# VHH binders against q9y6x5, part 92

Target 1, 379 residues: q9y6x5
Amino acid sequence: LPPKLLLVSFDGFRADYLKNYEFPHLQNFIKEGVLVEHVKNVFITKTFPNHYSIVTGLYEESHGIVANSMYDAVTKKHFSDSNDKDPFWWNEAVPIWVTNQLQENRSSAAAMWPGTDVPIHDTISSYFMNYNSSVSFEERLNNITMWLNNSNPPVTFATLYWEEPDASGHKYGPEDKENMSRVLKKIDDLIGDLVQRLKMLGLWENLNVIITSDHGMTQCSQDRLINLDSCIDHSYYTLIDLSPVAAILPKINRTEVYNKLKNCSPHMNVYLKEDIPNRFYYQHNDRIQPIILVADEGWTIVLNESSQKLGDHGYDNSLPSMHPFLAAHGPAFHKGYKHSTINIVDIYPMMCHILGLKPHPNNGTFGHTKCLLVDQWCI

## First folded at step 24 (VHH)

Design mb5
Fold by ESMFold2, fold request of step 25:
Structure mb5 (fold): chain B 379 residues (1-379), chain A 125 residues (1-125)
Amino acid sequence: as target 1 above (379 residues)
Amino acid sequence: EVQLVESGGGVVQPGRSLRLSCAASGFTFDDYTMHWVRQAPGKGLEWIGNIYETGSKFYNPSLKSLVTISRDDSTNTLYLQMNSLRAEDTAIYYCARGEITWLRTGEYQIEFDYWGKGTLVTVSS
């Protein structure tokens, strides 16, 4: 029987929610499987880039999804939440579902993971749902389990994406215990439903399941705003992305735009592209703009307006608040093992190993995940 | 049926203060974000600010020094306190209910689904 893998993401699930809130169902899942307590994600710590890093094993500069909002100066193309379907944006890498379904007698299924409704390298997931936030978790799960059970060729790799706790984290902030407790209780119930559904369908014992996330969340405040309008006139630049990493395309001399911005706030770092710290691995792609502004944790870059956000992400990937977790259960994984940390790019080569796929060139290190796997000697 | 009724408008001298009220009915007030919006004569709508069901407040930066929004969930009432009024603050002031939609990117959109009929404030010597 070919190995099968379900990859699940709950968007914006900060790693320390596990110790600060109650998750009876997720804790049972962890108890019978493995936990990685902190996953160090990639900069910028945004949704589209990090979901693509999970499935490609690449830094953002290498896979080309460098932000949730992008601009390509040569083609004049724009990328945004409502304009994400052009394969142009996605074709700088090969995600695992494409590699998987190009194998003999295999197919892939997807319930709304970013990019799975795009024909990447002229290949779209064998079974997929077009993105629609109104589709319930239950419907997403029903489609995934139907495809896992009833497909020819068999579905061996499946993905499932859910928007929470990210949406509520933006609204309330991670430190709002009352409201986040309610939100996270609902998410734990969904995990319980997922496990119960897999058990009822006879999938639970022979399906490998990874539950993870793309990033965490930090607390924001109306007392921590950086107003760019106080430092520079809008006419001097085009704004490609705003907060907490602003992407600035100068309309005048780049050095003059930099000089107007460099002392704008002590809570913001201003980088010329060539001066972006090497540890970010965020320099070598034309989609990264000539100037970026990086706010300190909990600070929000604004123009002439208030921000409705009490929580945000996208900050420096060294911040623990930006880190998600990873839990896994299935025949490939040990039972009751906890691991402190991996890099998010390490997930891809691990998944390729589980599925028997040859990974494309990537930035992950298989050795970092060996201790999670039953078929590996942990040395 | 959802109803929003503003009151407290009238003629007021420059430099004075005024408090507007909005009585809400036909929905669970405690669960909703509430907004104040104004329209000066011959001009477009100007958002003043809002208050979440949690009590968190957000203001138009140009008006922040002049206004305070509050809510009393026990009486289903939204308030706008305005201080140091100027002639340019002459407007119809609306109470509005608005839903915030959060996108997977972390961006958001606000859509106002119910409006009051407004209360006129005239700042005049």
Scores: ipSAE 0.672, ipTM 0.875, lowest interface PAE 1.5, mean pLDDT 94
Fold by ESMFold2, fold request of step 25:
Structure mb5 (fold): chain B 379 residues (1-379), chain A 125 residues (1-125)
Amino acid sequence: as target 1 above (379 residues)
Amino acid sequence: EVQLVESGGGVVQPGRSLRLSCAASGFTFDDYTMHWVRQAPGKGLEWIGNIYETGSKFYNPSLKSLVTISRDDSTNTLYLQMNSLRAEDTAIYYCARGEITWLRTGEYQIEFDYWGKGTLVTVSS
């Protein structure tokens, strides 16, 4: 039978939640499959950029989704959660569901993964849901399993996205053991439901399933605020994105704006675009603004106001708190194998291999994931 | 029917303290974030702060030293303790229920769906 793959993301699932909380269903999934304990994601460690990096294998500067909020000064276009449908934003890369959809006798399906309700390169999956956060996990799962089981041409690649534990992580913070334990138990139950549904429909034996996430979460505090209004007047710049990586479009001389910001807080690094550290791979795209501000872990950039967040992400991608995990099960994967780390961009070439797709040019390294796969020589 | 009823307002002298109460009914109080908002004469609404169902508290930075928000889930009551009151704290004080919606981007939206009628606090000598 042709290989099939279901890619699942639970947003904001910090890697060390696995060791700090109980996950009977996820641990059963891992025991019969593989685990990557830490996935090093891309900078900035935000939702839209990292979800697109998973499915393109590209750094953010290369795929063009460089933040959750973006602005293009030439076209006057603005990107946000409520304004994400213009293909202009997404067309700098080709996500795996597009490549898969274009194959003979194959189709793709999607339940809410960022970008899947946009026609990218004039292509959209044959089966998809428009994004709507009020749609339950059960309904998303029902649609995905229906499409996997009842489509001609067959659905060979499917995605499923869920907003938790990210939303609750922002609300409570990762250090709130009582509330996060309750949240994470609900997520483990959803994973149990997913596995049971796949078994009941006869999909479990021949479907490859990846369960992963885009980023982690770090604790924030009302005692760790950086107030930009104390350092610079609003009239001197346009604010494109705020925290923890602020994107600053100067309205006056760029050097003057930089000088007003550079000593604003010892807990914030201020970079001219050309001075952004090379290890971030975050420089070579016009959507990256001339000045960025990068807060230290656990610090929040604000405009003389409170923040409702007790947890956040978006920080330096070297921080362990920003890293998700990856677990996988299916005929392509070993059973009971644990791997320490991969880069999030490595997921794309691995998925292409599993599906027999030719990957587009990307930043991933297939060799980093070979040990997960039964058909590869692992040294 | 959702009801929010403020009480405890009145005339106080500068430098004194005052405690406002908000009695809630018609919903599961323990599940909701609750807010205090005020409106000074001739001014717009000013958010004072809120308290999550978990007890976590957030305050307007300009008012942080003046106020403490608390809740008693056993009596469905929200409280605002105000200390060292000043003439500029003269306002109508509202209790509000505001749902916080968390977006997949990590952004949030606050929408106040129910308001009390308010209680007047006048700070004067």
Scores: ipSAE 0.685, ipTM 0.876, lowest interface PAE 1.4, mean pLDDT 94
Fold by OpenDDE, fold request of step 25:
Structure mb5 (fold): chain B 379 residues (1-379), chain A 125 residues (1-125)
Amino acid sequence: as target 1 above (379 residues)
Amino acid sequence: EVQLVESGGGVVQPGRSLRLSCAASGFTFDDYTMHWVRQAPGKGLEWIGNIYETGSKFYNPSLKSLVTISRDDSTNTLYLQMNSLRAEDTAIYYCARGEITWLRTGEYQIEFDYWGKGTLVTVSS
C-alpha cells in the first residue's frame, strides 16, 4: 500500500508555546513521534504565503503568494481573503497535493488548507471543502478521516487547517497568559480528538501525521504605532498591504514617495524593491510592490486609524516569535526524537520522500530532515 | 433574555460633559466585548469604541480624544464618558454586545449580536 500522509496546521502556533504551556495530548503525540522545536518560516511571515511554502518548498518570491493581500499591476487583479479563487495567483508553483493527485491510484484531500479549493494547473484535490471559517474542527476532521479511510482511489495525501490559535493571538496578544492558556488547551483537546479519531478508525499505525503551523505571534500595543498619514498623503500612493509589512504602490514618482517614507519612523525600515535584503528571498516577483515598509517586532503600521490587534505576525522571519514548530508521527518517523531547527521549506522535500513523489524544484534541503526519518542515515 | 438599557442622555450645552450608562442583564457580562455606537440625524451608524472582556479599550480615532469607555463587571454596567461636547455629537447613542472576528488574512470584523434601544444626546446652545 502506498504511504499516506496527513498534514495538519494550527494557524499561528508559536513554537515556544510548547515550553510555556501544557499540552498533554500533543506531548503524547510527540513522545511516540518526533519534534522539531523551531521552524524558520519564510518572509513575509503571513498565513497564505507560509502555508503555500510548506506545500511547495519555495520562497514566496518563487511560488508567487507574496502576501495575504496582493495586487498585480499588469492584470489589475487583486488577491485577498475574499478573492483567493483565481488560479492566476497560485499557478506560479505546483503544490504537493497536485503532484500527488496526478499519480496513478492516488488522490488528495483537503479541509480548508489555503489554495486547496482552487484548481491549480487545472487540477483540484479529489476531495476538498470550500473555505468556511464557521465550519467546526470536528466536521473538518470527520471529512478528512472519512476520505482517508474510504476513498477510491485511496487518499494518500490530506491537509487539515484550523484558524486557532492565530485569531486568539490577534485578540489577546501572546503575552496574555490567562486567555492564551485557555485557547491553547482547546487546541490540545483538538489534537486529542484527532488522535482518538485516527485510532478508532484503525488509521493511527499506518498514517503519517504532521502537525505544524505557519507562523508565530508577537505582542503588539496601542503605544507602538507607526502612522503613515503623518509622513505621506494618502493621495500619493495605494496601499496594497498594511502591517507589519506594508506594500506601497506609488501614484506619483516612486522616489518622491520613498523620500517621504524613509524617515517616517525609527521602528520601520523602508525598502525600494531592488534594495530588499537578500536574506528575505523577497524580491524576484512582480507582485511585490515598488516599496515595502517593514515594521520592527511589536510595532504596527497604521493609517489614521487605530488597530485592535494586540498580537500580530508577518515580521522578520529570523525572529523567534515568528517561528512555529513541527511534530510528526507514523511509520516514516522515529519515536522519541527531538530536533532543534529546520526551515519551513524543508518540509516539502521530506513529504515528497515519504510519499514517494518526485519533488519539483524547490528551496528545501532534504538533508535537514533526515534525522526525523527511519529510513535515512542521521548525520 | 439579553437586555441592554442605555441611560444618561439628554439635552446639554456645548462644551459640557456627559456620562452614559448601559445596564446589561440576561448574560454573563464579563465574558463579552461591549461597544458604543451612535447615529446622528440623517447619518449612518458610527462606531465609537469598544472594551474587551479583558479590559482592553479601542476607540474611533476621530473621537478618541473626546470619549472614554469603561466597564464595571460587578454591576454589569458599561460607561461612555464624553467631554467637550459639540453640536455634531448630537445623536442616538447605542450600547451593543459584539465580538471581533479575525480573518486568516489578519483583517477583522466587528459583529454585533445585541443592541440597546439607545439614548438621545442633544447638544444645543
Scores: ipSAE 0.873, ipTM 0.943, lowest interface PAE 0.6, mean pLDDT 96

Design mb5
Fold by OpenDDE, fold request of step 25:
Structure mb5 (fold): chain B 379 residues (1-379), chain A 125 residues (1-125)
Amino acid sequence: as target 1 above (379 residues)
Amino acid sequence: EVQLVESGGGVVQPGRSLRLSCAASGFTFDDYTMHWVRQAPGKGLEWIGNIYETGSKFYNPSLKSLVTISRDDSTNTLYLQMNSLRAEDTAIYYCARGEITWLRTGEYQIEFDYWGKGTLVTVSS
């Protein structure tokens, strides 16, 4: 039988939640599989970019989803949550579900993973749900498991996406132990539901399952705001993205805009596009704007001093608070093995290996995940 | 039935202070984020601020220095303290129950599901 893989994302699940909260179902999952304690994600540490990095193995500059909000100056197109369906934005890379879909006797399925309801390279998943945040986890799980069990050609790769604990992290902040405990308990219960469903359907022993996330969450405060209006008049630039990494499109001379912003706050770094640090791998794409502002951890860039976020993400990808985790179970994975860290782009070549797919050129390193896999020599 | 009843409005002179109350019933008050919204004559609705079930408070920046929101969960009451009232503060003030709806991109919207009938505040010399 061809190998099968289910990739599950709980948005905004910070890695250290595993240490600070109780997850009986997830811990059982881990005991029977593997855990990567920290996954270093890509810069910027946002939802659309990192989810696409997971399934392409590429840095954001390479796959072209460089933010949750984007602007292309040539076509004058905009990308946002409400405007994400144009293949123009996605076609700079080939996600794994497309690669899988194009193989003989294989099909892909998706439950609301970013980009899965868009034809990419003229290919869309054989089975997918249009994104709708109102759809329950149960319904998403029902569809995914139905497709995994009854499809022809068989579904060999599936994705499942859930919006929590990200939304709650934004609302309460990650340091709100009371509310986040409640939220994370629900997440653990959902994991329990997932495992139970797979067992009931007889899929548990043969299905490879990865549970991961795109980013973490850091505590914000109303006392840690960077008000751009205090530094520059709004008429001098167009804001493409705001916090914690602002994308600035100057309406006047770029240097003049830069000079007005460069000393705006001691808690914010201002970069011309060509001066963005190499370690971010966030330079070589036309969709990256001429100036970016990067707030320090826990600081919020605002207009008119307004924000209701008590938690946020998107910061420097070297910060532990931005890191998610990865847990996995199935015939491809060891049992009871824990690994300290990998890069988020390393997930792609690993998944390709598991599925027997030839990976497209990518930024991942297969060697980083060998210790997780039973068929590999761990060095 | 969910009910929100504002009180404390009236005619006040400029520079004075006023405290509005909102009595809530028909739901578990301490589970909800509550809001104050106002509408001046001939103007649209203006969000004043809110208070989360956790006690976190957020304000319209244009009004932050002039208002304080608080809640008493033991009495199911929401309060709006207004100081240094001006003529432009003349409006109907509404209490509203609302939730923050988050998009997967981290943007959020404030959605209101229940409103009070409002209380009129007139600032006049």
Scores: ipSAE 0.872, ipTM 0.943, lowest interface PAE 0.6, mean pLDDT 96
Fold by OpenDDE, look of step 24:
Structure mb5 (fold): chain B 379 residues (1-379), chain A 125 residues (1-125)
Amino acid sequence: as target 1 above (379 residues)
Amino acid sequence: EVQLVESGGGVVQPGRSLRLSCAASGFTFDDYTMHWVRQAPGKGLEWIGNIYETGSKFYNPSLKSLVTISRDDSTNTLYLQMNSLRAEDTAIYYCARGEITWLRTGEYQIEFDYWGKGTLVTVSS
C-alpha cells in the first residue's frame, strides 16, 4: 500500500504548552510516536508564511508568502485573509499536496490548510474545503478521514487545520493559566477525537500522522505599545502589515521615512530591506517592502488606535515563545522517541521521504529528521 | 430573554462626572465581554470600550483618559465612569454584549449580539 500522511496544524500552539499543561491524548500520541520539542519556524512567525514553509520546505523569501498581508507593487495586488485566493501569491513555490496530487494513482485532500483552496500551478487537491472558520473541527475531521479512507485514486496526503489555540492566545494571552488551560484541554480532546476517528476507520496503524503548529504566542500588554503615529505622519507611507513586524511602503524618499522611524522606539528595530539580518532569510523577494519594523518580544506596534491583543506572534523566530512543536505517529516513525529541535523547513523533505516523493529544491535538511524515522540511521 | 438596561443618564454640567450602570439579565453575565457604545446626535456609533469576562479592559484611545469601565459579576452590572464631561460627550450611551472574533491572521472584529435601549447623557451648562 502506498504510504499515507496526514498533516495536522493547531494554529498558535506554543511548544512549552506541552510542559506547562496536561495533554492526556496528545501525550499518548507522543508516547506511541515521536516528539520534536521545539520547531524553529520562519520569520515572520505568522500563519500563512509558516504553513506554507511547512509544505514547501522554503523560507518565506523563496516561497513568496512573506506575511499575512502583502502588497505587490508591480501588479498592485493585495494579499490578506479575505483575499488569499489568487494563485499569483502561491505560485512561487510548489507545495507538497500539489506534488503528491500530480503523482499517478494518488490524490491529495485538505481541510482548510492555508493555500489548499487555491489552484497552485493549475493544480488543486482532489478533495478540499474552502476556508470557513465556522466549520467545526469535527466536520473537518470527518471529511478528511472520509477522503483518506474511501477516495479513488486514494488520498495519500491530507492536511487538517484548526484555528486554536491561536485565537484564544490572542484573546487571553498565553500567561492566562485559567483560560488557556480550558482552551488547551479542548485541543487535547480534539486530538483524542482525531485518534479515535482514525482507529474507528482502521487507519491508525497504517496512516502517518503529524501534529504540529505554525508558531507560538507571547504575552502582550497595553503598557508595551509602539505608536508609529508619534514618529511619522501617515501621509509619508503606506502600511502593508502592522504588528509585530510592520511592512512600510514609503510614499516619500525611503531614507526620509527610515530616518523618521529608526529611533521611534528602543523596543523596535528598523531595517531597510537590504539591511534585514541574513538569519531571517527575509530579503530576496519583491514582496518584502522597502522598510520593515520589528518589535521586541511582547511589544505591539500600533497606530493611533487600540489593540485588544493580549497575546501575539510574528516576532523573531529565535524566540522560544514563537516556537511550535511537532509530534508524529505511524509506520514511518519511531515509538517513544523525543528530539530537541528542528527547523520548520525540515518537515518538508521528511514528508517527501515518507510519501516517496521527489522533493522540489528546498531549504530543509533531511538529516535533521532522520532520527525520527524507522528506516533511517540515526547516529 | 437577554436584557440590558442602562441607567444613570441625565443632564449634567460640563466638568462633572457621571457613572452609568447597565443591568444585565437573562444570561450568564460573567461569561461575556461587555461593551459601552455611544451615539451623539447626528453622528454614528462610537465604541467607548469593553471589559472581558476575565476583567481585561480596553478603551477607545480618544476616550481612554475620560472613562473607566468596570463590572460587578455578583450583581450582573456593568459600569461606565465618565469624568470631566464635555458638551461633545452628549450622547445616548448603550451597553452591549459582544465577542471578539479572531481571524487566523490575528486580526479581530468586535461583534455585538445584544444592546440595551440606551440612556441619554446631556452635558450642558
Scores: ipSAE 0.854, ipTM 0.934, lowest interface PAE 0.6, mean pLDDT 96
Fold by ESMFold2, fold request of step 25:
Structure mb5 (fold): chain B 379 residues (1-379), chain A 125 residues (1-125)
Amino acid sequence: as target 1 above (379 residues)
Amino acid sequence: EVQLVESGGGVVQPGRSLRLSCAASGFTFDDYTMHWVRQAPGKGLEWIGNIYETGSKFYNPSLKSLVTISRDDSTNTLYLQMNSLRAEDTAIYYCARGEITWLRTGEYQIEFDYWGKGTLVTVSS
């Protein structure tokens, strides 16, 4: 009776992969559900920030996960992939699985979505997996489906995260048709497995499923490097994050550091924090450093070294290459409907509506997603 | 049993060229990124460069104009071509297999899991 929702992310799934590669299983999923062709994500277009924006409906400055690498000067805390468990980082917002679990007779489950193994506001999903990239998609799916089918109180909201095609996108670049075709075929097979498992367990007809991603991927090159060491000595700053948005904490006068950097490369914009463009919604948080460097699409900031990346993300969120897609199927969604675009922050209020939850204050607009939903007047 | 065997070292004159080989066995060579690393007498290890299974090549910027890495998957052999050799290029040259692990943050880590025993190159007149 209670509505159920499974939120799935395939990391780094660029929206136009759907046009440029074959996805028989995903296309069948879309045919019987809805597609949003482009989701405009939040700046910076990185993994941890955008996954948290999906589940909070907030811009990064508002939820506090402003990058994959962060430093807080007051507490002297560091955030990184290997050091992401301190609730301090996550507690500036309330993600949907916390709100859901606090309802009577509901629980939440998680298979590795960023933040779900952290006790946010002293609350962690009733069923979760500690992050471990070596755990197969099959095992993640088995756990999620078991929890959706057999839990008391029932699991009404579940998340499932997979690292591809992001890892392969970094390695090969999105323009490597041969290697990306192989990678994306494997992803489509996983989507087929997901749908078949849900059908076989009797979950498919009454479970709402969203398949989305956090960002896209752009082509990089060893010919498009910005060598920061050629412009400024390491002793003048602390580097909090490097590429494609560098976060610079000056060790000397901030204006002096800015002046050394401002003409470093025509392929990089240098911003004092107060000068960051308003359209980024990326200014009003203490975790955003005094100077940021924003590389142009396809350019990589390095420290007089090579980079192993042939693809990257994190760039300006107006770039189509940074945009993921969203597909959905289930009793809440129309069948056979395609929509051009939404903002990634719009996903949160839509999910709250589907689950009957009161959303926390957020930056999303429910009206942007009404046309996807059966119970809403589209016009 | 994974084996990496370097060859082609020796004494060469400054300004000359030298080609090193690394014969690989005990694994599917075509599926792995391969590296060259060197160690000058009394110095630390210096990464020279690598080549992906796809043929994409990456070099230490200080050596980029002096070296070329290639691979022949039909003979399971990694090559290092060095040109315009200098006295400071005297070193033991190692072939290595190194996995690149891609993190969900987009960062990566390289761990060298197998090394050859090295081949000595001495550049002297």
Scores: ipSAE 0.686, ipTM 0.879, lowest interface PAE 1.4, mean pLDDT 94

